# Ledger of designs, part 14: VHH binders against Riboflavin biosynthesis protein PYRD, chloroplastic (PYRD)

Target 1, 366 residues: Riboflavin biosynthesis protein PYRD, chloroplastic (PYRD), of Zea mays (Maize) (b6trh4)
Amino acid sequence: PRLAAGALSGRCQAQAAGDLDDAHYMRRCVELARKAAGHTSPNPMVGCVIVRDGRVVGEGFHPKAGQPHAEVFALRDAGNLAENATAYVSLEPCNHYGRTPPCTEALINAKVKEVVVGMTDPNPIVASKGIEKLQGAGISVRVGVEEALCRKLNEAYIHRMLTGKAFATLRATLSMNGIITNQIGKGADQSGGYYSQLMKEYDGVIISSDLAKMSALPLSREAGTNQPLCIIIAQGESSRLHIPSLSQEHASRAIVLADSPVTVEPAGVEVAVFRQIDLESILQLLAQRGLCSVLVDFREAGESFASLLNDFQEDKLVQKVVVEVLPFWLASDGLSNLAFGGSQSFPLKNLELRDVNGSVLLEGYV

## First folded at step 4 (VHH)

Design b12 (from p10 with S30D; framework vhh_podentamig1)
Fold by ESMFold2-Fast, scan of step 4:
Structure b12 (fold): chain B 366 residues (1-366), chain A 122 residues (1-122)
Amino acid sequence: as target 1 above (366 residues)
Amino acid sequence: EVQLVESGGGLVQPGRSLTLSCAASGFTFDEYSYGWYRQAPGKQRELVAAINSGSTLYADSVKGRFTISRDNAKNSIYLQMNSLRPEDTALYYCATKGYRYGSGKYTPLDYWGQGTQVTVSS
C-alpha cells in the first residue's frame, strides 16, 4: 500500500525538527565535556545532558579519572526531573563494573525513557554492550548524533585505545620563506593564544634538551589548567643537565629520557635511560603512564631530535601536524625544512587554516 | 536517617491559594532535587512539580498556577498553589529522588514524606 505524499512530507518535517534538537543537545554535551580538557586521561572526555519537555533539566561532564562519569553528574543535577526524560551522552554509557558502577545501571534506575548516544565505545570488546543493556531494560536508544564531533573530541582517547600508543601531534613554526624557526607567534603562549590552548589540551609535550636548558618549560596560561608533563629528550648529553626554569617543588612536572646516564638539576626529576631512543617506544611508555596525547614541539631541535620523527607517516607515529607560519622572511641557520615525515610525499587530510594574531596556523591530519 | 515532613495542607475554597512546605533533615539539603507529587482517591500518583539547582518542571494541569521553590538556608521546599480547583484535591507528597556520589559509589535516592491533605471545596 502506498503512503500519501502529505503523510511522507509531515513525517520528514517532524524528523528534521527532532534531528536539529538532537544535534543541539549533543553539541551541548561536547561543550560540557571540553570543560575537562587536559584533566581526564586516561579516561575519555564525556558530557551528558538530560532533557524533559523540550528543556535541559540536568547537565554533567566527567571532570577527571577517579571521579563520577558524566551521566551520574547529570542524573544528580536532574534528580526527580530525570524520570521519563531523554539523556544525551557524547560517548556510549559504560556497562562494566570497574572503579565506578556502570552508567547503564544509573540510567535504568533513574527510569530514563530514552538515551541518545554520540558514538559507540571504541573498545571492540565492550562496543554496543552498554546500548544493548539499556535496550534490554526497555529504554529507547538512538546512536550517531553528531558522531564526527564526538569522535574528534576523543580522537586521542580512541587512538590510545586502538593502538596502545599516545596520540602524537607535531608542532612546528616556519617563516614565510619556509625556514624552521625556534620562535612562536606573538601572543601564542599568552592566555587565549593557540600554544597556551594546546598546553591545556595535551597530556604531555616532547621537547629537546636544548629548549629545556634555554627557555621556560612549556605551560598553559589558561585558567584551571592541568599542566602537561614535559618529556625532555637528552641524546648525546653530558653527565649533567640543568633545567634553570624548573624548581625542586615542581620536579615532577618533567621527565628526562636519555641515551646515557645523566644527573638532572633540580633534584627529583625522573630520568629513564635507554640504549636507543625511538618515538614508538616513547609513545608506548607515555600511554602506559596514562597519557592519551602528546605534542612534539619542534623548537631548538637538532638533527638527533629530528631523527625521532623520521618516517613518522609510514610508521603511523604522528597523527596530526600543527604548523604556524610567521609573517617574517628569515635567513637559514641550521635545519631548514621538515623533510623527515616519510620516504615519499603524502597529502594531509582535513586541512584547516586560521589567522592567529597575524600568523597563519595550519592544522592537518596525517 | 533521611526525613521529609510536609505541612500547610487544609480545606480551601475554589480560586483561593495555599502554600505547602516540606522540611528536610538527615542529609545535606542543597545537594538534592525535590518534587511534589499528589494522589487522589482511586487515581495514580502523579508528579506535580519538581526542582533541582537550575530547573523547575510542572505537570500540564498546574502550569501557570503552581510555583515550586527552595530555601537552602531553611532546608525546605515550597509549593505555592494559586487558583485552586476541586480537581486539585489530593494527598500531597514531598519526595527526593536521584543519585548521590560519595566514596567511589553511586547511591540511589528515593525518599518520601507521609503526605499532607489538600481539599478544595466543591
Scores: ipSAE 0.298, ipTM 0.726, lowest interface PAE 3.1, mean pLDDT 86

Design b14 (from p10 with R100Y; framework vhh_podentamig1)
Fold by ESMFold2-Fast, scan of step 4:
Structure b14 (fold): chain B 366 residues (1-366), chain A 122 residues (1-122)
Amino acid sequence: as target 1 above (366 residues)
Amino acid sequence: EVQLVESGGGLVQPGRSLTLSCAASGFTFSEYSYGWYRQAPGKQRELVAAINSGSTLYADSVKGRFTISRDNAKNSIYLQMNSLRPEDTALYYCATKGYYYGSGKYTPLDYWGQGTQVTVSS
């Protein structure tokens, strides 16, 4: 028996939550949901907190696809104390869900008095149906507490639901003088490093075949990680591709997308051959396989890989950019820069900066 | 078979104390929540006290007078009732509600005892 969701809920419940600050309890829902980062796709990350008389009496989160939703774990934790309580949930409770009872029914059967929702379901076909069902059963519903935080938590899930494509983030490393480098910052891929954290959070990582041949496949060093699927773009490869860092028992950790037939070593790695490799088709394929988010890692990337990104802004194929600037000035005979993305210049939105062990990490939205 | 059996009811004078016990069997006691409910003549059933792994809850009518507790080693729940009033006269039920999570799935819980009568009268 796995102890993660139940053990965490029971421990947190021992602390009094204080007053009935809606924002406080909704931020706690998001904190709980983040414990499942990297494990929930194609489902969203969701947290739930049950509050009675100004005290948290139950907590839960959705740990991974196929397991109960956050509301069920929170109701399990609260038990008899859920009756006439207020339930906070970061995403609208589901009204119809596969072979499991809807979370709306669970909340109704527990006789909760009120449900506070962070954001409505992003799928326009089902949006507000869960809220309407709860209201029809006599339960008070309030919507939009910490909505921006709840939307950011599930930005990849939302994007996939609205577009049918995986949410794509472009990652690149530059020197102080603007030269693309195939290095990443000191400690970035070690435990606690930003790259290690990205590998925990993203469902997949798209890399060049050259990176796959010469370096260890991207992975997270964080505890409890569900490692990302490595999507290897093989353009112009000979009939054989050797991935030296991949063992046969871990062949399922990678997939090769090729423009011609290729035999991959180790055996067991899936290969998909396309007449034309384009980023839109890749992102649709990954979404169909249940990936909500992918990191496009621009290392050891040649002209063919770069051409996948030529019009990413105009085509709306990349949503986010993460650029690491190393504290080095590089000597180079030529110019190498990120001169792709659109036919016209475009601004980045919500730009954030942080110091990552002496390097500068910049994050912005397309 | 999941069973909850109440005991300790009886006739007591106003201002006295009484302790109710609930013995649980047929499942893993320590992983569940429990509540005491009562139903007075002509009234609807109400929750008076509840307990889970981290919290206790009391109805406003009994706060400061009643205390709920559990003994996991004895698979028992208790309700200590102090300063009893005639309006506390009711049939008292022990119940477990919620969900059990095991083997990757959940099972809803809604188990009730048969009840024990508490009469507060001269």
Scores: ipSAE 0.495, ipTM 0.833, lowest interface PAE 2.2, mean pLDDT 86

Design b18 (framework vhh_7nfr_2)
Fold by ESMFold2-Fast, scan of step 4:
Structure b18 (fold): chain B 366 residues (1-366), chain A 124 residues (1-124)
Amino acid sequence: as target 1 above (366 residues)
Amino acid sequence: QVQLQESGGGLVQPGGSLRLSCAASGFTFSEYSMSWVRQAPGEGREWVSSINSGGSSTYYADSVKGRFTIARDNVKNTLYLLMDSLKSDDTAVYYCATKGYRYGSGKYTPLDYWGQGTQVTVSS
């Protein structure tokens, strides 16, 4: 019943037949791009599909920052079949020299007849330059196929490009009766669990120093994971902070952001000292380090950590919330609410629900 | 007034070496992490390396690991980048950067402090 009648009728119209093919291939580009989740920052995730005579003749995706772009892999896969073909790409092809020649040049040299673009480059200085280059070479360009899906794929990249700050998602766990818990649902941090999947997708995870002292540091158990940087917020700590679950060998997987000088055990953990820690400073620092996305994990969070989230909606510091509701009605005292983000109510947008091993996971945009 | 002044750039052939320096003033250098960020012609800014306030921890972009070394001298308020085995892809303007603060409107406001940059050109 959630499907709108207009969406169904649109798919049955004669003029929508070509749009259905375009949407199909663009969704395939997004599927390909997602194979690189967690590996591409600070670059976007991009997929490309080459189609000739109604058949996929080449596929590619951008696997990692510093490696060739999706268009290059797709064109290599297609070979001579790329000539007079249609290239579908989830993000506007680049038109600047980096480590390799521009993707616009690769498409022109392969003599594709048409390029279908999911979304234009989010940088307003660069936007449409790649499209203009392709059109100038006699290539037909269509834009905006599955644009919402393509933007969602790269929401963190877009946000970082436009604001100079990392995209922040707030994660919290509630009981059925609205009591905040320091738990993650059963199996959530095991392979296939939602938290394990988030750790694969996010570039970093922000946690309290109390969580770092009490619990294992967040990590993904998914295959092929580029583990997130663990950002530990140390407010009001004594001169020493011990992180028992972190080995000296893996000290580089964590950074401590402190409001005063502190010695961290194990040795080798980077410490950045701030006169006053605020969320905007943290997100700017992380973006400068090449992180596009961070998860703010609200567990073992004292008043100081909670205060980082004051005015997050008004200051536009948190873009998304992920709330897990446990299948429990709790009688014990916990934090009764997430009483931060200011004193004003605000709506969440594009709400999504899913079952995660008996818990309900709610995702919404601020 | 926070000031960061880079030096040491120049023209070098592939496989060569350069040492960049950044003189910092106007803030308590020893209390802040420092970073090197570069911008290649026609590209956006790319983070290269960071060092913590005390110099005990260093981080590198995958593209420079094993070739570049970041170091600092907190007595002289100077940040260094030692660049070995330079490649044409390393051609960029290199910026010294830090996160600074000033107090205003009842709270500290973080500011990105950047130098004017030093040009590194790697060509034959």
Scores: ipSAE 0.000, ipTM 0.109, lowest interface PAE 20.3, mean pLDDT 81

Design b19 (framework vhh_5c3l_4)
Fold by ESMFold2-Fast, scan of step 4:
Structure b19 (fold): chain B 366 residues (1-366), chain A 124 residues (1-124)
Amino acid sequence: as target 1 above (366 residues)
Amino acid sequence: QVQLQESGGGLVQPGGSLRLSCAASGFTFSEYSMSWVRQAPGKGLEVVSDINSGGSSTTYADSVKGRFTISRDNAKNTLYLQMNSLKPEDTAVYYCATKGYRYGSGKYTPLDYRGPGTQVTVSS
């Protein structure tokens, strides 16, 4: 039953407006954090805003590993206005003591009244320790504002933290009749294109040796990009592999993962040899190197490359798929569809679709 | 907190069989690729077999192929090695560990976790 008093209705409307303001400031934290996309691994992307009397008085984000955290920049920006203010932060403030004080101490010393946290630390051993420290100092803490958005922002960081493996997204291109295509859509790899944007966001890209032999290595055209590491899979190669698009000066842009000893041209390209190449070992290696995210780019891919993706759903090795559908119909005589993934059919979750210059881009979670 | 404990080793005659077990605790066993590795007296570490986190993919050294079988039970946090048709050259300390890889021309990367080992002696 509704209450007759208009004052109660007004209180409910005022609370809804306050909840909307919290969501607004947390979304602003995510916008700030995204300015550092591609630069923070193995650290998370974090944004922080300081609010006093309904106004943003300070903003900050974590720009790259080794630099100060978002809270520190936001507090510097706010100065004295941080006292008795509310701090919004997309990820729980750190409580770890190192050469610099933890972010919890910075918030306490600035005498903030309240901290609003998007998500807790994904490490279950340290989760809530920062929140407990802030509460022990008399600071009000609220958690879970825009939590889904904050988790999506750091999905690769969370995955690496929990599993010791890089977050893997499978990218493929299909024709309208479901045939695998080695093309990407018109403008996709140019500035503003979806592929260029993925290359800015992902720490690494896994490609076939055949793609590396015949095409320029994947890169982003976006300004300020930290280019992804190109991981080249060399299964069944002879003793020599030539990557014609790569110069010796830029040999550090690529690593070759091989199932047998191989000499790579140009000189200086790092080679890791496995007795057997499998996706799990690749993702563990990349995580150990500090990569949180990797795009598996399914182009010029033969049966051996496709076999890396067998049972990826059952083995939990691929978290996300990005499928581009080109607006044409193909004839095919070979490997014509993406039939790998599992012995049973499975639904995709949180499916999103968009037009990318006349092609349809489908994004979904495994 | 992290612990790997091997068991099932012992003295066996040539042609005999042994089953090794490795009990894992203190970490999320189901998220790790596992290996059985061995070290004979005065020799370096040899990787005998690998298994992925889900158990769907296995690899064996040429020296043990067709004789040894690796398996895992993620519900019980346990790794197994079934050793058949044992030979004197199989004599070694056997360790369970995370799966390693060789990097460039260097040694295999250090394993994140490794047990204290169990002695297998194949002799008449």
Scores: ipSAE 0.012, ipTM 0.472, lowest interface PAE 9.1, mean pLDDT 84

Design b2 (from p10 with Y106F; framework vhh_podentamig1)
Fold by ESMFold2-Fast, scan of step 4:
Structure b2 (fold): chain B 366 residues (1-366), chain A 122 residues (1-122)
Amino acid sequence: as target 1 above (366 residues)
Amino acid sequence: EVQLVESGGGLVQPGRSLTLSCAASGFTFSEYSYGWYRQAPGKQRELVAAINSGSTLYADSVKGRFTISRDNAKNSIYLQMNSLRPEDTALYYCATKGYRYGSGKFTPLDYWGQGTQVTVSS
């Protein structure tokens, strides 16, 4: 028989190893969930990993709105090996699912021993209900492993759930001397470029009618992309708007929001007319259409487009900014700075910097 | 209709070996996981060994003594039992458990054979 002191030491070491394993499996859940980036709205991105005897025996992720959740794919993968296993899931398992049993019932029926949850459901009405059901069935539940990473994964979903508006990120390009430029960095919109990645991740992109007239519509070059809805803001346009880069086959990927009646060429593009266009109404409309996230792309943008952003910080309409700084010093010939957002200066939170093929990409939260 | 039929049970002396077989029909065998469960008189059924397309799992009580395998061409799974002990005496069941996904629907799987008796005694 072993002495008590030896048993206590062994337990402390085993617990430390288990804590590291929890973080590892939860990060794997997030990696799996990211495979569905751009495909899940209005649903969250979720990943699930089933672990038994220190081995991954099943993996799954929620691939697309309308399809089953991550837990069911992981349980299908694990099969008999799910019994007495630990399930890691990046978001609290749902207690309600219309086409199949709730994920909580699936986990209970598989006889898993423990569920480790990254974050609780952001809807306060349903938060902890899935956890309570699992605990009521005798399943151990632990919550909050890699919670910050899990929340960042679903920041747009959380924002839409809490506000009824799409999560908005402002994207702009500046020169080293702070001059707004209508270019993006070399390779940014090619496969592997940051802009191509944003087009894969975001549900929609808001652009000026001037950009739409003179450039190809934004799209991702990444494989397997669900291309973003292109929202074209047409302020002060004549009765006819010609978008030469838009084919009839791609008309369903665009909507024109206009402040006066306009006929769009080519035919087949949806047009919505408003007496006055404001950003809040746009974000509410997009959320109602099932979009969780939109990128406001500040290129070929005049004063009318800039006016949509005048009080974005005070009104809480923009959550995030992504600013690319090109390694150039430019002469100014138009709108020279991003001097909008609110009546007061404000700090950005969680500022991240990265080198994107010779340019500096700055990302921060409002 | 899914059917699982076990065979190979019998009376064997301690320290000897026995091989159980399970023949499956009524579905695409290679897509599913399988497990061997046992139930001794007066006890709950317990998972002994399980296999899916890439992994095997064993209960601590049988690790190093039992080996689970599958033959997709024959639609069969096997349990090779070595160094048998009196406490291995039980009715042994073959089962496929988990979930089937098709047509956007999730359907639970819980199919069991009738069982085959293994008695380890001198």
Scores: ipSAE 0.383, ipTM 0.776, lowest interface PAE 2.8, mean pLDDT 86

Design b20 (framework vhh_8ghr_2)
Fold by ESMFold2-Fast, scan of step 4:
Structure b20 (fold): chain B 366 residues (1-366), chain A 125 residues (1-125)
Amino acid sequence: as target 1 above (366 residues)
Amino acid sequence: EVQLVESGGGLVQPGGSLRLSCAASGFTFSSEYSIGWVRRAPGKGEELVARINSGGSSTSYADSVKGRFTISADISKNTAYLQMNSLRVEDTAVYYCATKGYRYGSGKYTPLDYWGQGTLVTVSS
């Protein structure tokens, strides 16, 4: 008599529960949206599923800024079956011309009967305008199905929209005894590794100039990756900075933010000089360049780099923390722990942990 | 170990009321979870009767129970409720608590679906 996990969607005799399972179709929208991870900024990730008579007849997602939205692809996939169907969409359909035509008009023209929305547009100026347009055309609209899931999918987009700053995640590696290490776990930067996956997901990665001099620049080995912009923080550098892993042909993959004039090799790397480098200014600059998310990668990081993070909780500059714990006990001089972040202790929210090839990966919200 | 445990079912007369509880263990209800009540009557298919997103920001009900049933969640107690009023003979069923949600980490979506063992509600004339 018991229903097992995932049982509803697999039952031939569960028509009513299956037909009313808005959460199932909305979670499918999120899965579709994830296919575009790393490609959509500054636009949100959006998925759309068109359902008619309990059957999925169309699916779509927004693949890249400047290309059509998820609703357009789902409607194309459904064709005539979109008429009198229900459209599930993870984010409120747009009612204005941006880089693509308004999705409200596409849904109205397809004669969709109902639209189920995960979350309203986070921009308060346009919020609910798309919903109102659909309702004015005689389309039934329901809002808030799997809203928390849909907001988390686009947490970086929402953060940038509301603050004008990039969503920042701090990444660090510790030994079992809490010593900061400049290593990452075995296989982490190989295909399927957690670091490789992070490089696929994030728009940019902030690294120290010391890491840039000593190691290959961060990149993803995942298929179809839009590689992150490498933001190199050059504090106290001499007049010349050599980045051996970056060819002259690929100088556009990096930008150097320096506290004094510096000549970067290879030639062609963009350099911005600041009187004083602070994290807030960096995050604003990156948002202006169209980045929604950045990973602050705490490796080969001295006191100056650590100082960027001194009050990140109080200043609301870092939203998420990813800490890898290696299965080693280390002896170390220099920075031995992550003592920065705020003048007061604070709890992390929604803590998740997992095994990543023998290391423990801890993820939590500030 | 992750579990959902339903309670509050039993025998009630038509027009009566019952309140079902769904206690979660091994995980915490959060804004990422959708909580629902699904019923199955003997010889009938399954019906999703009520659903709530955490914090009560969005609720939905089957037409058969609208105005009679109310779903709620107490996140601090890690418990969801179904208040059933004006009960009818046709409400007789086994009621299951279902929690659907996800973990989002390192840019991936990991769906999480949990189901309880069910609690029997009998509305007898």
Scores: ipSAE 0.000, ipTM 0.130, lowest interface PAE 21.2, mean pLDDT 81

Design b21 (framework vhh_h_nbbcii10_fgla)
Fold by ESMFold2-Fast, scan of step 4:
Structure b21 (fold): chain B 366 residues (1-366), chain A 127 residues (1-127)
Amino acid sequence: as target 1 above (366 residues)
Amino acid sequence: QVQLVESGGGLVQPGGSLRLSCAASGFTFSDSSEYSLGWFRQAPGQGLEAVAAINSGGSSTYYADSVKGRFTISRDNSKNTLYLQMNSLRAEDTAVYYCATKGYRYGSGKYTPLDYWGQGTLVTVSS
């Protein structure tokens, strides 16, 4: 038996001190995991910290798909000090065989005393199997330390695992009077800007063919970035599409999804022709390609592009919105508002706002 | 082996109508609905002219100016057949009519071209 919630004894004080230490080490796991942002898909971001006698003796994170898991790096770092230690891990250790033995076996073989898990595996086939394996080997397991933080870290991975679709965030820029603009705020796409940071974090970005023809393709200015795949939606295009900012050497940075045959310049850009382009099919295709997250970037977007976002709330196709409000009052030349999304109004959840170099950035969950 | 087979051609009087059919075998429209289908014609001594096309979704159609308002392109994926309804036919519509596919199939992370042509069917508009 463990101390129950609400117990008022000396054990309650000892448990509270232990819970504070647990939170500290789990937050460290999340910090480590974030070092791999943009590099791990289709795998989750994971960090691990090995603690013995109140001190960190090993740290690790999963750097990219195909590399060892966080537990393996942390155990290698700790060496013999892992024996009878506590391992903190932001996501349940895997219990499946891949190219290397399961992380559960690595922890068992290292003879750790306890494993503290941030969240259970979202895959329903393997959920709790790793925990059960560890417990069966005599290892104490505690679950749910900083669970909300661990889930937020991997929200796109969780969404893909549960739905078979990429996690989609809608990004748009508005004037103070609600007019859609094709600009992004001053400095937003420079290093440290919010757009540059999104390009580092998201696996892909969905853009209109008009944006691709007129502007440089979206990219991150952040150091060490794995650039997002640019998914270009070509609806009603003529037989030729020219992407002037893309070189043939970098043709693999983009894919064109078209509703009719189109020849793309430069040569080497992948093209998929669809009977009908709809957002659900796109998100399924991207998930099948190993993308966990995509940003739908609403710039230079016509009626056809906007129609992809019809009923996104009822259809559960968009999970998050990011709206930048510029400090301008614009004259309207037929610029539409963001009226798509659902037949009924709906509230946004967990709304956050911040000042981004004189603009307001609003982020909320659908 | 992939084949497109046209039918419905023949002799018709000016002002008459014909319906051309193009039956696909060796692949199905429902297997790879990510392509366009079209009709092309070649009059005696002339080059190929695009007549009409329909995208894989059926939402977008093209018609040559010479046939706009007179011809209608349609498809039936359940029958694996493309159609061209030709109304108010004129002597200048006399040609061999070809059906064709252009597009891509996605599979195994790759896009494979789907370019096929039929053998043609003759349409003669004469009194």
Scores: ipSAE 0.000, ipTM 0.086, lowest interface PAE 24.4, mean pLDDT 81

